# Designs tried in a protein design chat: VHH binders against p49116. Part 91

Target 1, 238 residues: p49116
Amino acid sequence: EGPLLSDTHVTFKLTMPSPMPEYLNVHYICESASRLLFLSMHWARSIPAFQALGQDCNTSLVRACWNELFTLGLAQCAQVMSLSTILAAIVNHLQNSIQEDKLSGDRIKQVMEHIWKLQEFCNSMAKLDIDGYEYAYLKAIVLFSPDHPGLTSTSQIEKFQEKAQMELQDYVQKTYSEDTYRLARILVRLPALRLMSSNITEELFFTGLIGNVSIDSIIPYILKMETAEYNGQITGAS
Short names: E, the ipSAE of ESMFold2; O, the ipSAE of OpenDDE; V2, 0.75 times the mean of E and O plus 0.25 times the DockQ between their complexes.

## First folded at step 5 (VHH)

Design w44 (framework vhh_ozoralizumab_d1)
Fold by ESMFold2-Fast, scan of step 5:
Structure w44 (fold): chain B 238 residues (1-238), chain A 121 residues (1-121)
Amino acid sequence: as target 1 above (238 residues)
Amino acid sequence: EVQLVESGGGLVQPGGSLRLSCAASGFTFSDFWMYWVRQAPGKGLEWVSEINSGGSSTKYPDSVKGRFTISRDNAKNTLYLQMNSLRPEDTAVYYCARSPLSEEFLKGDYRGQGTLVTVSS
């Protein structure tokens, strides 16, 4: 069979909503995050190996790994999003909440630690100058994780993950031939993604969603969108 | 065109039960996850329940867990919500939907017209 990913899977272009407001608000942050989430799920949907696993397996995989995919997307699109500015605004809001006794100190500490872990991850990826091909394969390694509870077809998922790892190795060795340890430095970054709470990510970036809707409930809908409907959401037009 | 038509709402006493139905047309119902969402007077949309395409997996928020049951009949293109032990705070317009998100966010044209559930004495 052919490669797991083609050149079309390397393209990952985030279109931001209307110019960033002077004062960041929950709606702008949520819309920006939602566009990144949509882009990430559309990316996953476009992979033939992913499609071959079937709808129920696809939903289970994305539900298990959306936070890891989203965090990789944040790192990849950090400059386009002005992520450091968004995180600084969230930090300022949390500091004000401490002074007003609106949130418990323990909760604020958990959220602040999450933000610091996210910043460290994004900074590490930036220092490594991870390219688009490398990001595509890191996302594939994360997506095809056979070790999430409740998964079926785990043998096939494991084979796709191994194929992703092999193709990433081949790419890095050919493209960065003089940096013998580059692949190792890249791969050791991945375990940190599983230490970040999906619940805290949801609270930080998706608070602007209407009602009590969860990312779990959104995932199946996004995965079943027709291409035309999806493109309307990504470009901000429909 | 996608059509979702809810029915079964009404006035019920606290502790009572109602069964909501949603008739779907204009799409392959058995290929889609389905949702119930509600909107209480003066409040935003709240997700109430979800069910996968085959009916084997369901999920609920804590506010209705143990009291509400979502189900589907793919042969009849119909979605159901069985509501037991109803409380005054369950008073809302209930919508079936292919998407749990608002109209503004997803251009959410995949929501029905709604059915009113009033829980009061």
Scores: ipSAE 0.101, ipTM 0.546, lowest interface PAE 5.5, mean pLDDT 85

Design w5 (framework vhh_ozoralizumab_d1)
Fold by ESMFold2-Fast, scan of step 5:
Structure w5 (fold): chain B 238 residues (1-238), chain A 121 residues (1-121)
Amino acid sequence: as target 1 above (238 residues)
Amino acid sequence: EVQLVESGGGLVQPGGSLRLSCAASGFTFSDYWMYWVRQAPGKGLEWVSEINSGGSSTKYPDSVKGRFTISRDNAKNTLYLQMNSLRPEDTAVYYCARSPLKEEFLKGDYRGQGTLVTVSS
């Protein structure tokens, strides 16, 4: 059988709402994040190995890993999104909320710690200068994680994850042959993704989504979208 | 729709320099690693240089190492090859190329029409 990923899976370009407003607001942040989420799920849907697992398995995998895929997407698209500016605006809002005694100090601390972890992750990936091929394989390793509770077909999922790891290794060893330890530096960054709360990600980036609908509840619908409808979502077309 | 258009070739004396350019269009240039490949008269294709998507890693064969420098400008969708201390054996048609997969490097993935470099006294 051929490679797990094709050239089309390396291309990952976020189209931002244009232009960025002078003063950041929740609607702009939510629309930007939603576009990235839809792009990430469309990316996963396009993988033949993923399609071969079947609809029920596909839904379970994405429900288990959407936060990890989304975070990798944030790191990959950090410059396009002006992510540092978005995070700074959120921090300023939280600091003002503390001064006005509008939110629990415990909750603010949890959110600030999440933002710090996100910044550290994105900075580490930027410092390593992760390329498009490396991001594609890291996303595939995360997507084909056999260790989430409730999954069926775990042997097949593990086989696809191992194939992703092997193809990443082959790519890195050939492309960055002078850097013997590059693969190890990249892979040790992945466990940090599981330390990030999906609930806090939802609060930070998806507050403006339809009627407090959870990401978990919309995943089956996004995965069933036709290509035209999908493209409408990721480009912000009516 | 993928297009790669090379330019900058010409006649140069031994010891001279040339800078080749490759204008890319029809794909997201910043997501792909790129390379230069050349074909000398009567010989097969020879790999000349590789550059990763971000431009932080470059590779060269010993035949050109220290003389040639590959670079890219992702904002301009342009790939460059700076060729210094040119030798008669560098005479070849130079091609800009993209490969989606490393396994496809020499399988005839997208490459341009080429630009001729002649090094002669």
Scores: ipSAE 0.000, ipTM 0.064, lowest interface PAE 26.9, mean pLDDT 81

Design w6 (framework vhh_ozoralizumab_d1)
Fold by ESMFold2-Fast, scan of step 5:
Order: sequence, then structure tokens, then C-alpha cells
Structure w6 (fold): chain B 238 residues (1-238), chain A 121 residues (1-121)
Amino acid sequence: as target 1 above (238 residues)
Amino acid sequence: EVQLVESGGGLVQPGGSLRLSCAASGFTFSDYWMYWVRQAPGKGLEWVSEINSGGSSTKYPDSVKGRFTISRDNAKNTLYLQMNSLRPEDTAVYYCARSPLAEEFLKGDYRGQGTLVTVSS
């Protein structure tokens, strides 16, 4: 059959809320992060192989890997988001919280370690100069992970993951022919994504959601959205 | 076209029980995950329960776990919330929702008008 991903799946354009506030706040950060999450889910559901697995499998896959997809999206869109500015604002807030005794020292340490891991990941991807095709295939490898607990159709998921790996290899070998070890350097970055806590990602980026709602609750809704609903949401004008 | 109509709210004493109902129309109810969310006076929206499209999986925050039970009847396009051991802190307008996202993140009618639950003596 044809390729797993088409040229349309390489395009990944995040539209930020405008205007940017004078002081970064929870609502701006949450809206920005939500737009990235929506874009990531819309990207995933547009893949024919993903659609072929069926709604129940689609929901299970995305619920298992959303944090990995989101983190890859943060790395890919770091400049558009001014991610370094957002992380600096979060760090400043945490430092103020220590002095006001609003958070435990252990919790602050966990959150700071998460921010450092995130920044290191984004820096490593930037240094490797990961292109749009490479990001698309890394997202596909993460999405089609057959090893999450509770999954059905694991053989079909594994087949799609292997197809993603093969197509990434073919692309890298043709495009970066002089860099024999580029693929290996890219792939060894992926395990770090599974070490990052989805709970801490929710706390950092999604505190502006309806109180106590989890991303697990939002994912089934986003996957069921019509394209017109999604477009109306991200533009704010339609 | 999407409509969600809540009912069953009222005044109840602490320790009492209420059952909320939500009548859904304008979409294929059995295809959607459904949610109950609430807004206490002067507070933001708070998620209080979720249920999958088939009704086999439910989830609750710690604030209501063990006291509230969400259920659905897909043949009747109706969502329910059984609330037991009610506390003054449960006083809120309760909304049936097709989406757990805040209003500013969505366009259209993803929540009903709400039903007021007041827990006081």
C-alpha cells in the first residue's frame, strides 16, 4: 500500500492566541497548550492508518501517548510558542511560591526536575536540527506504540509503527546521506519522552481547564470533534 | 441544534441525596463521552464525573468519589448523576456537558443551562 504519512501530515502549524498578555498568566498558557494539544490530536486522527484501527483503539492509543505527542509538539513549536519565556515565567512563579510557603519543597523539586528534562529534550532536538518530516515520523512512531497496557489490535499497531520506522529510515538516508549515524542519534532521544510525568505536564500547562478535569477526559471529546468545530476553536473567529 | 436539558436540582439538607437527569438531543448521544461539571457561587467550573459512550467506564475526582455515581441510558438519550451524602461544599449549578473544556475554548452549545443544587439546613 501507499506511504503511512502524506505531505499533508508533515505540515504542523500552530496558531498562537493574540495578543500576548503583558504578564503571562494561567489562561494564556493553558489556551496555547490546548491549541497545541488540539493540533496534535487533529494531526493523529487525519492519518488513514490511525482511522483504520477504529474509535476505541484510537482513544486508547492517544490516552496512552498524549504526553509524548505533546512534548514532541512543544519541541517542534518551541520558537512559535516562545516556550523558553513560558518556562521562565513558570520557574519565577515557583520561586515566589517557595517564599510564600504555598508549595512543599519536594513538590517544587519534582516540578523543577520536569522542567529541566523538558528543556534538555527541546535543546537536544534543536541541536540535531530535526526537520518537519522527521518530527512527523517520530510522532507516528510514538502514536503507533503497541506496548501500552490494555491495547487491542497490537499486531496491527506494531505493523504501523514498523512502517513509520522504515519510512523515517528511508527519508533520513536519502536526505542526510553524509551523516551515517543521524537516525540512531534521533531515535535514542525517544525513550526520554516516557520518563516525563503526564501529571506534571497537566499541572504546568493545563491548569486553566475546567477545575480538576484530566487530559484523559478531554481526549475522547477532541477525537470526536468535527473539522469545522476544531477550526472554529483554534481561530476564535469562525 | 445540540441541546442538553438538566433537571432534578433543589434544596437538600446536609447528608441528603438528589438525582440529576440530563435529556440530550440534536446529536447521536450513544457516540459521545459525557460529563457532569459544576460551578459553585463565585468559583470556577469543576469537573465532577465522566462516563464513556457505552457506560462501562466512569471516573470521579476525589472530592466526590464514593458519593456520586454517573450513569447513562443510551436508548433514552439520558445522562444521570446520583448524589449521596451531600455537603454544603456541593452547592453549585450542575451542568450536563458533552465536552469538559472551559467555555472560552469552545464554540457552540456543549453544556446545558444547568440545574441549581443547594445544600443547607
Scores: ipSAE 0.012, ipTM 0.373, lowest interface PAE 8.5, mean pLDDT 84

Design w7 (framework vhh_ozoralizumab_d1)
Fold by ESMFold2-Fast, scan of step 5:
Structure w7 (fold): chain B 238 residues (1-238), chain A 121 residues (1-121)
Amino acid sequence: as target 1 above (238 residues)
Amino acid sequence: EVQLVESGGGLVQPGGSLRLSCAASGFTFSDYWMYWVRQAPGKGLEWVSEINSGGSSTKYPDSVKGRFTISRDNAKNTLYLQMNSLRPEDTAVYYCARSPLTEEFLKGDYRGQGTLVTVSS
């Protein structure tokens, strides 16, 4: 049995749509987010342990955790995406909606609270200076979560999660040997991912594409895509 | 109140041309990205074109690229769609839309009532 993740799983490179628009619009935000989502799904599919669980289990795991994987991806790719600029544009649009009374105050409050939680999470990860290896193992820990309702093969999933935790501990202990509390500071950030609404993430980042398709409904198709289709989504062929 | 009013739709033969206009009011038009979106009979909404606030950047899906041109006149608060080489499959209600953040905006908020384009021989 080799390691859960290899060096190839540390590489996580988001290619942004080009050219960058003069002012941010919903289409650019949604295309950027879609590329990150597809990159995250392709990353998960490349893990031998994930493949070993089988298609039905793979689909159930990703449907349960896509928002956690996506949020970790947002934090990891925040600089490449200019995420702070994207979130500022969303906030400005919500402020205009408040001023024009176009959205209910309760809905705007829910969305703003979600944005604040997202900003807090990304800022906490940035302050900890989480590296590529740490992100890869954090993604693996959330991917191999045995505690989602309706899962089969939960004992095998739990073993893969424990293996991810063990390999993260080994990495942190060797790389950050002077900081004995680093692992604990990293792991305590993960519960916050489950407090963020996948429905609000979907509304903020994915509904700008024309059509009424939920992320939940497309996940099985994304996971079954061939490598060429994944590459097309990541690079955005036009 | 934000209002978008489309005009210029009609019946045209295949290979023909139409120019759609959208009169915007109730907001600072020059600050917003604008879109054209269409809905063919019995089909979902389809994005047709986008233009940035200054008019310097435009995008199109492959289905209309090379045939349609989006433009804007910020002094007149007007958005345009020049449609050339029209095909039967371009038959749809065409909507002018302000930059939406959610699917709900595309379903009625920040878009006009639409203008019908019918391409038939």
Scores: ipSAE 0.000, ipTM 0.131, lowest interface PAE 14.8, mean pLDDT 80

Design w8 (framework vhh_ozoralizumab_d1)
Fold by ESMFold2-Fast, scan of step 5:
Structure w8 (fold): chain B 238 residues (1-238), chain A 121 residues (1-121)
Amino acid sequence: as target 1 above (238 residues)
Amino acid sequence: EVQLVESGGGLVQPGGSLRLSCAASGFTFSDYWMYWVRQAPGKGLEWVSEINSGGSSTKYPDSVKGRFTISRDNAKNTLYLQMNSLRPEDTAVYYCARSPLPEEFLKGDYRGQGTLVTVSS
């Protein structure tokens, strides 16, 4: 029974590649994003309720929601990533592409709209001053979404989502007792995550992947990594 | 139970040579790209070499290119680093690392305990 999340699940520490280059490039952006993606998947794997659903269900859930988890991670780690600087570099590249007629205007519009949505989401989370416990529970609500197509064990998934919602409510009511509408303000931000295209996220942050590797194809691989293997990846810092 | 155990480090004079070995266990060694990384005293991690799963492709940074050679023996689950023309600047703890993907995506998802190389007169 117990609580869905423990204090260990609140800790979410991103270690950035070092050193940051003077001029941002696709490799640095991709390495930074990959570390965040790995951290997010390792975080999900560490939840006992998630483990209890089994490997096939785990893979299906993460394939369905990785973009939502990644976007929450971007918001939570925006400062350590210097996300505004990364997005500014991407915008500058897009403006040069417009001038050179290298991309269609329609595609550029779609990508710019995605960047705007992402900035708006991250700014709203920052304005609300979302804490580590709140981020952990928001990620759990997103992870345990029973309504994605093709999922099995949807009753168990729904139970874990409801548990996440109840524990978030308890936490917010106790910690922010003077702000009676805080929970509502936080929860109404979540639907925006589903409006953001995973294909555009992949284009913006993961273009540096060698070969034709897609996020969808590597998810089962990442989820099979042992804890020591994952820790080696995320704790490498300089 | 993934284990990477480095050996072959030691004290060597400038201009000398050393051969490092990394014994891998607990995974299918031939499925993984392998890397050597090093950490000099008081400094960060520096990538030193990479080799693909089959051993046909290798890469090096300019700091060691022409002096270091990475190789592997998939039958023995062992990775090697042949270091020639060693310089005092090469003094570091050398780590063996594995990755399922090329360098640009993953630098390594696991590292061993390391082996110390000291280049000094």
Scores: ipSAE 0.000, ipTM 0.109, lowest interface PAE 16.7, mean pLDDT 81

Design w9 (framework vhh_ozoralizumab_d1)
Fold by ESMFold2-Fast, scan of step 5:
Structure w9 (fold): chain B 238 residues (1-238), chain A 121 residues (1-121)
Amino acid sequence: as target 1 above (238 residues)
Amino acid sequence: EVQLVESGGGLVQPGGSLRLSCAASGFTFSDYWMYWVRQAPGKGLEWVSEINSGGSSTKYPDSVKGRFTISRDNAKNTLYLQMNSLRPEDTAVYYCARSPLSPEFLKGDYRGQGTLVTVSS
């Protein structure tokens, strides 16, 4: 009964901290990334199919896929975030750190490779001109992945993923009828998301969190937030 | 209105023990993960322990692992931190928190006023 996603689930509006500082710093980057993460989790918890799986399953799904969901959000919001400018600032900082601190070249190489993969992913999505409906369904396919270790209700999760795939196919065939291979081009982008390290994403974007806390730790908190409290996070209210 | 009230801090000698308590009100305590965070003089906030809503899962940074134990009593809406083998570097104001996030990212009060722990001879 009814579509998996409504028009309200296509709307994905990121509100950036204002103004962007002249010199980028970890606080601004972390604030921007946190707003995107909160928006992504709020988007997920607003889906009736997601709610129907129950709190424990919801937490497990988001813990398993937050990095994929976040990366799709980065690609979708790349222009409003000025993501290329943020990544350039991170690269410059890493290059300066090598010269000043003589840090491990292997670790910096891993981080630089991650940044390159992220840039390549975002550029490929931009070249395909992925629209808001396509992003919503790609996020749904990622969210309802039944193949993560430790998940319960895998049969129901798989049914929701198949529904997302079906509705994406229907949308693309109707909207881009002239491009027979468009669906294949966008779907083959998804496996690259699982090759990106969540630990490196945390190091790049979330260094402003309290102490040694991980994204894994904040997920249950964000999923349990009241709407007013959540809105305070994404608008920067204190 | 979320309220968190810490108690149990004080002066203790190195190697001593203290038990901190946090009385929670204004929300359904049993539905939330809870945290202890501390701030040493002249330093930023540091997370020191985490507990899930049911009390079955806990996490600690290496600096306190094996020495600190977080626990909760959902019937009493109370969070605890048992601190053993205290060191001078554990000297800080200890806060009970409902969020692991920096105050700069939050709307409203997510932590209490804190309780001072001083480890000194």
Scores: ipSAE 0.169, ipTM 0.532, lowest interface PAE 4.1, mean pLDDT 86

## First folded at step 6 (VHH)

Design c1 (framework vhh_brivekimig_d4; at its last look DockQ between E and O 0.44; V2 from the best seeds 0.00; counts 0 for: pae E 6.2 > 2)
Fold by ESMFold2, look of step 6:
Structure c1 (fold): chain B 238 residues (1-238), chain A 121 residues (1-121)
Amino acid sequence: as target 1 above (238 residues)
Amino acid sequence: EVQLVESGGGVVQPGGSLRLSCAASGFTFSSYAMSWVRQAPGKGPEWVSSISGSGGSTIYADSVKGRFTISRDNSKNTLYLQMNSLRPEDTALYYCVKGGYLPWRDSFDISSQGTLVTVSS
């Protein structure tokens, strides 16, 4: 009955690894991305409507939409992450791989096209000056998508998505009353998220020093992690 | 100073079992997730399994799911890996890793000696 999101769900503060290295490297990129993934998953877990769907449904929803949430997080945190610098470093690495014949041409083309689409998405969101409330509702809209195959409780999920849409509409109309088309401009950006490849996102940001890992396989672990463990790893509290 | 000491490796036949142990010191063991990582000859490291600080949540690589069981005894500061139905492809040097919730995070390292598991007929 109450609002879908509270003010605590608007706060989305990413802290970067310190110190920043002189040259960006895979360790810095993977740690930065891990913090964003962790922040995004725990944001979703904190929503009472999400909790009400039950643990199995929660896992299925996040497995289906984690890349969209992550991409929205990249756009929201692009400035603090220096995302443009990170992507430029990745592009340079890929260009060197072509020169050294380390990767297939088809794969490199796919990855480069994905990077271009990601940059265009982030640029379009920055040009619209999307604020933290708008990001929170957009993330809720993608989280509560009833369209994913294999979901249970799709009627309830659809109701939560409709509520997120209404709350976004109310916020935009109240806050940007002189901009009649702002809601429409924001919402037409969402389809681009479905074109983002989770496989390529994993390769760009989560190809680890210890081997490949599927984000799909670790989501249940992240969702069940206790807050004390999270706080201890991020804040240094013992 | 963080110290992790693996033991329990050896030579076994395919289908056999081993239990690995990792003795931890130099940090508050129960406050951290722990992981097993393995490295086969001539290959890069591969994440095997992780367990939460409390022991309540576990996750496994697809290649070992259903055959391996990670556990911990926080009173003894010890991490375990029960390996059943071993296959030749499980042959590797096995390492215990402290910190991080994900095997690829910059916030942990592999600096221990590991324990060797060899599966051959």
Scores: ipSAE 0.050, ipTM 0.468, lowest interface PAE 6.2, mean pLDDT 83
Fold by OpenDDE, look of step 6:
Structure c1 (fold): chain B 238 residues (1-238), chain A 121 residues (1-121)
Amino acid sequence: as target 1 above (238 residues)
Amino acid sequence: EVQLVESGGGVVQPGGSLRLSCAASGFTFSSYAMSWVRQAPGKGPEWVSSISGSGGSTIYADSVKGRFTISRDNSKNTLYLQMNSLRPEDTALYYCVKGGYLPWRDSFDISSQGTLVTVSS
């Protein structure tokens, strides 16, 4: 039994749409977010343990945790994405909706709180200076969460999660030997992901989806798509 | 030169079925995802469905999910759209498009004539 993750799983490079517009419109935001989503899903698919669970279980896992994976991806790619700028743009777009009285006061509050939580989470991760290995393991821990309803093979999922946790522990002990409590500080951030609404995330980042298709609906499609097709989308060859 | 030729359109009553075909030439068909797009009179193009190059992955607009089935035969360079339980709102010109589904794309490279589907009593 080899390690859950290899060095190949540490690489997580997001390519942003080019050129960046002067004004971040909904299209740009949606495309950026979609690229991150696709990257996250294909990252998961590249893990042998994930593949071993089978297609149905894989799909169920991703459906259950895509928001958490996406959020970790936002944190990890915050600099490359200029996340603060994107969030500001989202807020500006929301202001237009507010002025048009399209949202209730309660909904506005919920959405704004969600944006705040996202920003706070990403800031907290930046303060911790989480590296690529740590992100990979954290994503694995989130991915292989057995506590989602409706999952099959929960014992196996739990084993994979434990393995991810152990590997993270070993890595942190080896790399940050002088920081005895680093592992605890990192892991304690994970509960914040569960407080974030997938519906609101979808609304904020994916409102521009064509054909009124939900993230839930496109997950199977993304997981089954060929890598070459994905790469073509990123490079603009398609 | 890329050529796409749609066929199979016609007039059908609500609840009826049609099967559209698209004959592709001028490129390696199996290497590309394909899509169906439709355009109703007075409206812009609407994405309907996409299928990966190998045929292993499919996706549908919510408006047609459960009623339409996209498929392909790479040995024949042909794309298909089985349309069941047709509704008047499905009335449109249907186009075969080279390329797969992209959530952020709102434009399609329509270069073919399309095939007309009319759903009416």
Scores: ipSAE 0.332, ipTM 0.710, lowest interface PAE 1.5, mean pLDDT 91
ESMFold2 (binder alone), look of step 6: mean pLDDT 83; pTM 0.840

Design c10 (framework vhh_brivekimig_d4; at its last look DockQ between E and O 0.72; V2 from the best seeds 0.00; counts 0 for: pae E 6.8 > 2)
Fold by ESMFold2, look of step 6:
Structure c10 (fold): chain B 238 residues (1-238), chain A 121 residues (1-121)
Amino acid sequence: as target 1 above (238 residues)
Amino acid sequence: EVQLVESGGGVVQPGGSLRLSCAASGFTFSSYAMSWVRQAPGKGPEWVSSISGSGGSTIYADSVKGRFTISRDNSKNTLYLQMNSLRPEDTALYYCVKGGYMPWRDSFDISSQGTLVTVSS
């Protein structure tokens, strides 16, 4: 029953498609985002506490929080991904859609506000210089949220979240002992994740998906994927 | 060498049923997700359904949900697609593919001949 996370859960290395195209396109953005999604799902399902909750509970938790995990992953990997460049390319694509009368003004406003909120979140995390241990515990806190409607086993989920909070506190106090307010500054960033729309995230990063299948509907499939296939999806070598 | 051989296609009337099979060899079948992909005349390939290596999870394109059922028999290295309530728009060459649904892939690694399904009245 030891610690909630081990050192293996701290490692979070995203491999970008190579070679990088001369100009960013929807295919490159969607492949990059898909690799991050699979890396995030692999991270979640590798946690013993997550495994202990059972298959139905696991699916419910991930469907409720995948966008928050993805957003934390974007912040953690923002430099490797060149996220600022990707967002700029998306903004340019949206401006072309306006010229071609493809989107309503209200939808454009919603998408631009989302992009701004995402940029603000990622910038605030970079300014705090959040390390890999801190990211791992923040992801665990959002994963084990008992507040989502329709969950069973909420008391056990709450206990795992409390354990993640305690381990983060212990880590910060030990590692950043002279920065009394670091934990508070980190935790104050979390409410911004509830502002992120999964619908808009899909439009921004997954617009090239084949078929009418949403991320929410493929999560049970991703969680059941075999190890050999799964590792190939993370590296693009499948 | 990976080998995939489809069978079970044919001509049916609207509302009819067919069961497609795919015999797999050259890899550890149970360790990999499998997919069905179809290509209608004059159209690009369209993903239809995927199933996990264990068979414990399945997903379907919206156009076939409730009508098609993907399954596998890991002891026989065989993938299946049960197609019910067939419609003229289901007319296509159907291919099996090693691997699951790939959100970023615009084309599938089709290395087989496929099996033709024609729905016409």
Scores: ipSAE 0.049, ipTM 0.517, lowest interface PAE 6.8, mean pLDDT 84
Fold by OpenDDE, look of step 6:
Structure c10 (fold): chain B 238 residues (1-238), chain A 121 residues (1-121)
Amino acid sequence: as target 1 above (238 residues)
Amino acid sequence: EVQLVESGGGVVQPGGSLRLSCAASGFTFSSYAMSWVRQAPGKGPEWVSSISGSGGSTIYADSVKGRFTISRDNSKNTLYLQMNSLRPEDTALYYCVKGGYMPWRDSFDISSQGTLVTVSS
């Protein structure tokens, strides 16, 4: 068996909407987030091992881990996205809702804590100076997680995860030979992803979704869409 | 020039069915995702459904899911919308739009005349 990932899977380039508005409105945030989501899912789709699991299993995996993949994507693309600015804008929008008494105190706390967790996670990843290869392997480890409920082919998924872990280990050992504990420092960040609510993430970044379509509902559509269609969305041709 | 011509609209009773068609020209039809959008009087455009260029992927608004079916025949450059179990709230002008589902956008490039669907007793 060949490697799980190739150099083609390392490239993860997010194209932001242009031009960037002076005021980051909900539309801009939602579009940016959607582009990242689509990119993340198409990245997963590009992995031969992912394809080998079959469409039903693939969809189930993405449904289970999209929030984690998305969060890793946020971290990886934080600079390009101006994530801090986006999060600040989200907070500002939330303040309006708070003033209008649309949210309970408990809900406000939950949402603010979530935003803090997101920021903290992204900051921690930046401090570690995670490179493109490491992100690719981390995303693969997250993607091929066998411990989600309702998954089929869990043994195969586990094998793929192990392969991703081994390849990451080899890469880190080769690239960062003087940093003996880098692998451990990187892997220990993954549990933080499980602390984040997918529902809150969806509410924060995807509130502007049309037709009341959930992320769960659009996942199959995104996974089946043609590359040309995705590119069209990025260029705004549609 | 891109040209989209909708047809198949009419008056139907609640619970009835209609099939809309859209004839496309002026572009490589199979290379583009297509969508149906509707606009009720006094309301803004509402996304209804989208289909990928190949037809392999479809998506629906929650309001029409399970009742409407989008399809296409690329050999005929035609988009379809099968509407079953129609409701009064489905009354609108229905437009064929070049382009796929855009979760973040509430504006559509409507350049056609649309076809009127009226659901009433």
Scores: ipSAE 0.298, ipTM 0.689, lowest interface PAE 1.9, mean pLDDT 91
ESMFold2 (binder alone), look of step 6: mean pLDDT 83; pTM 0.834

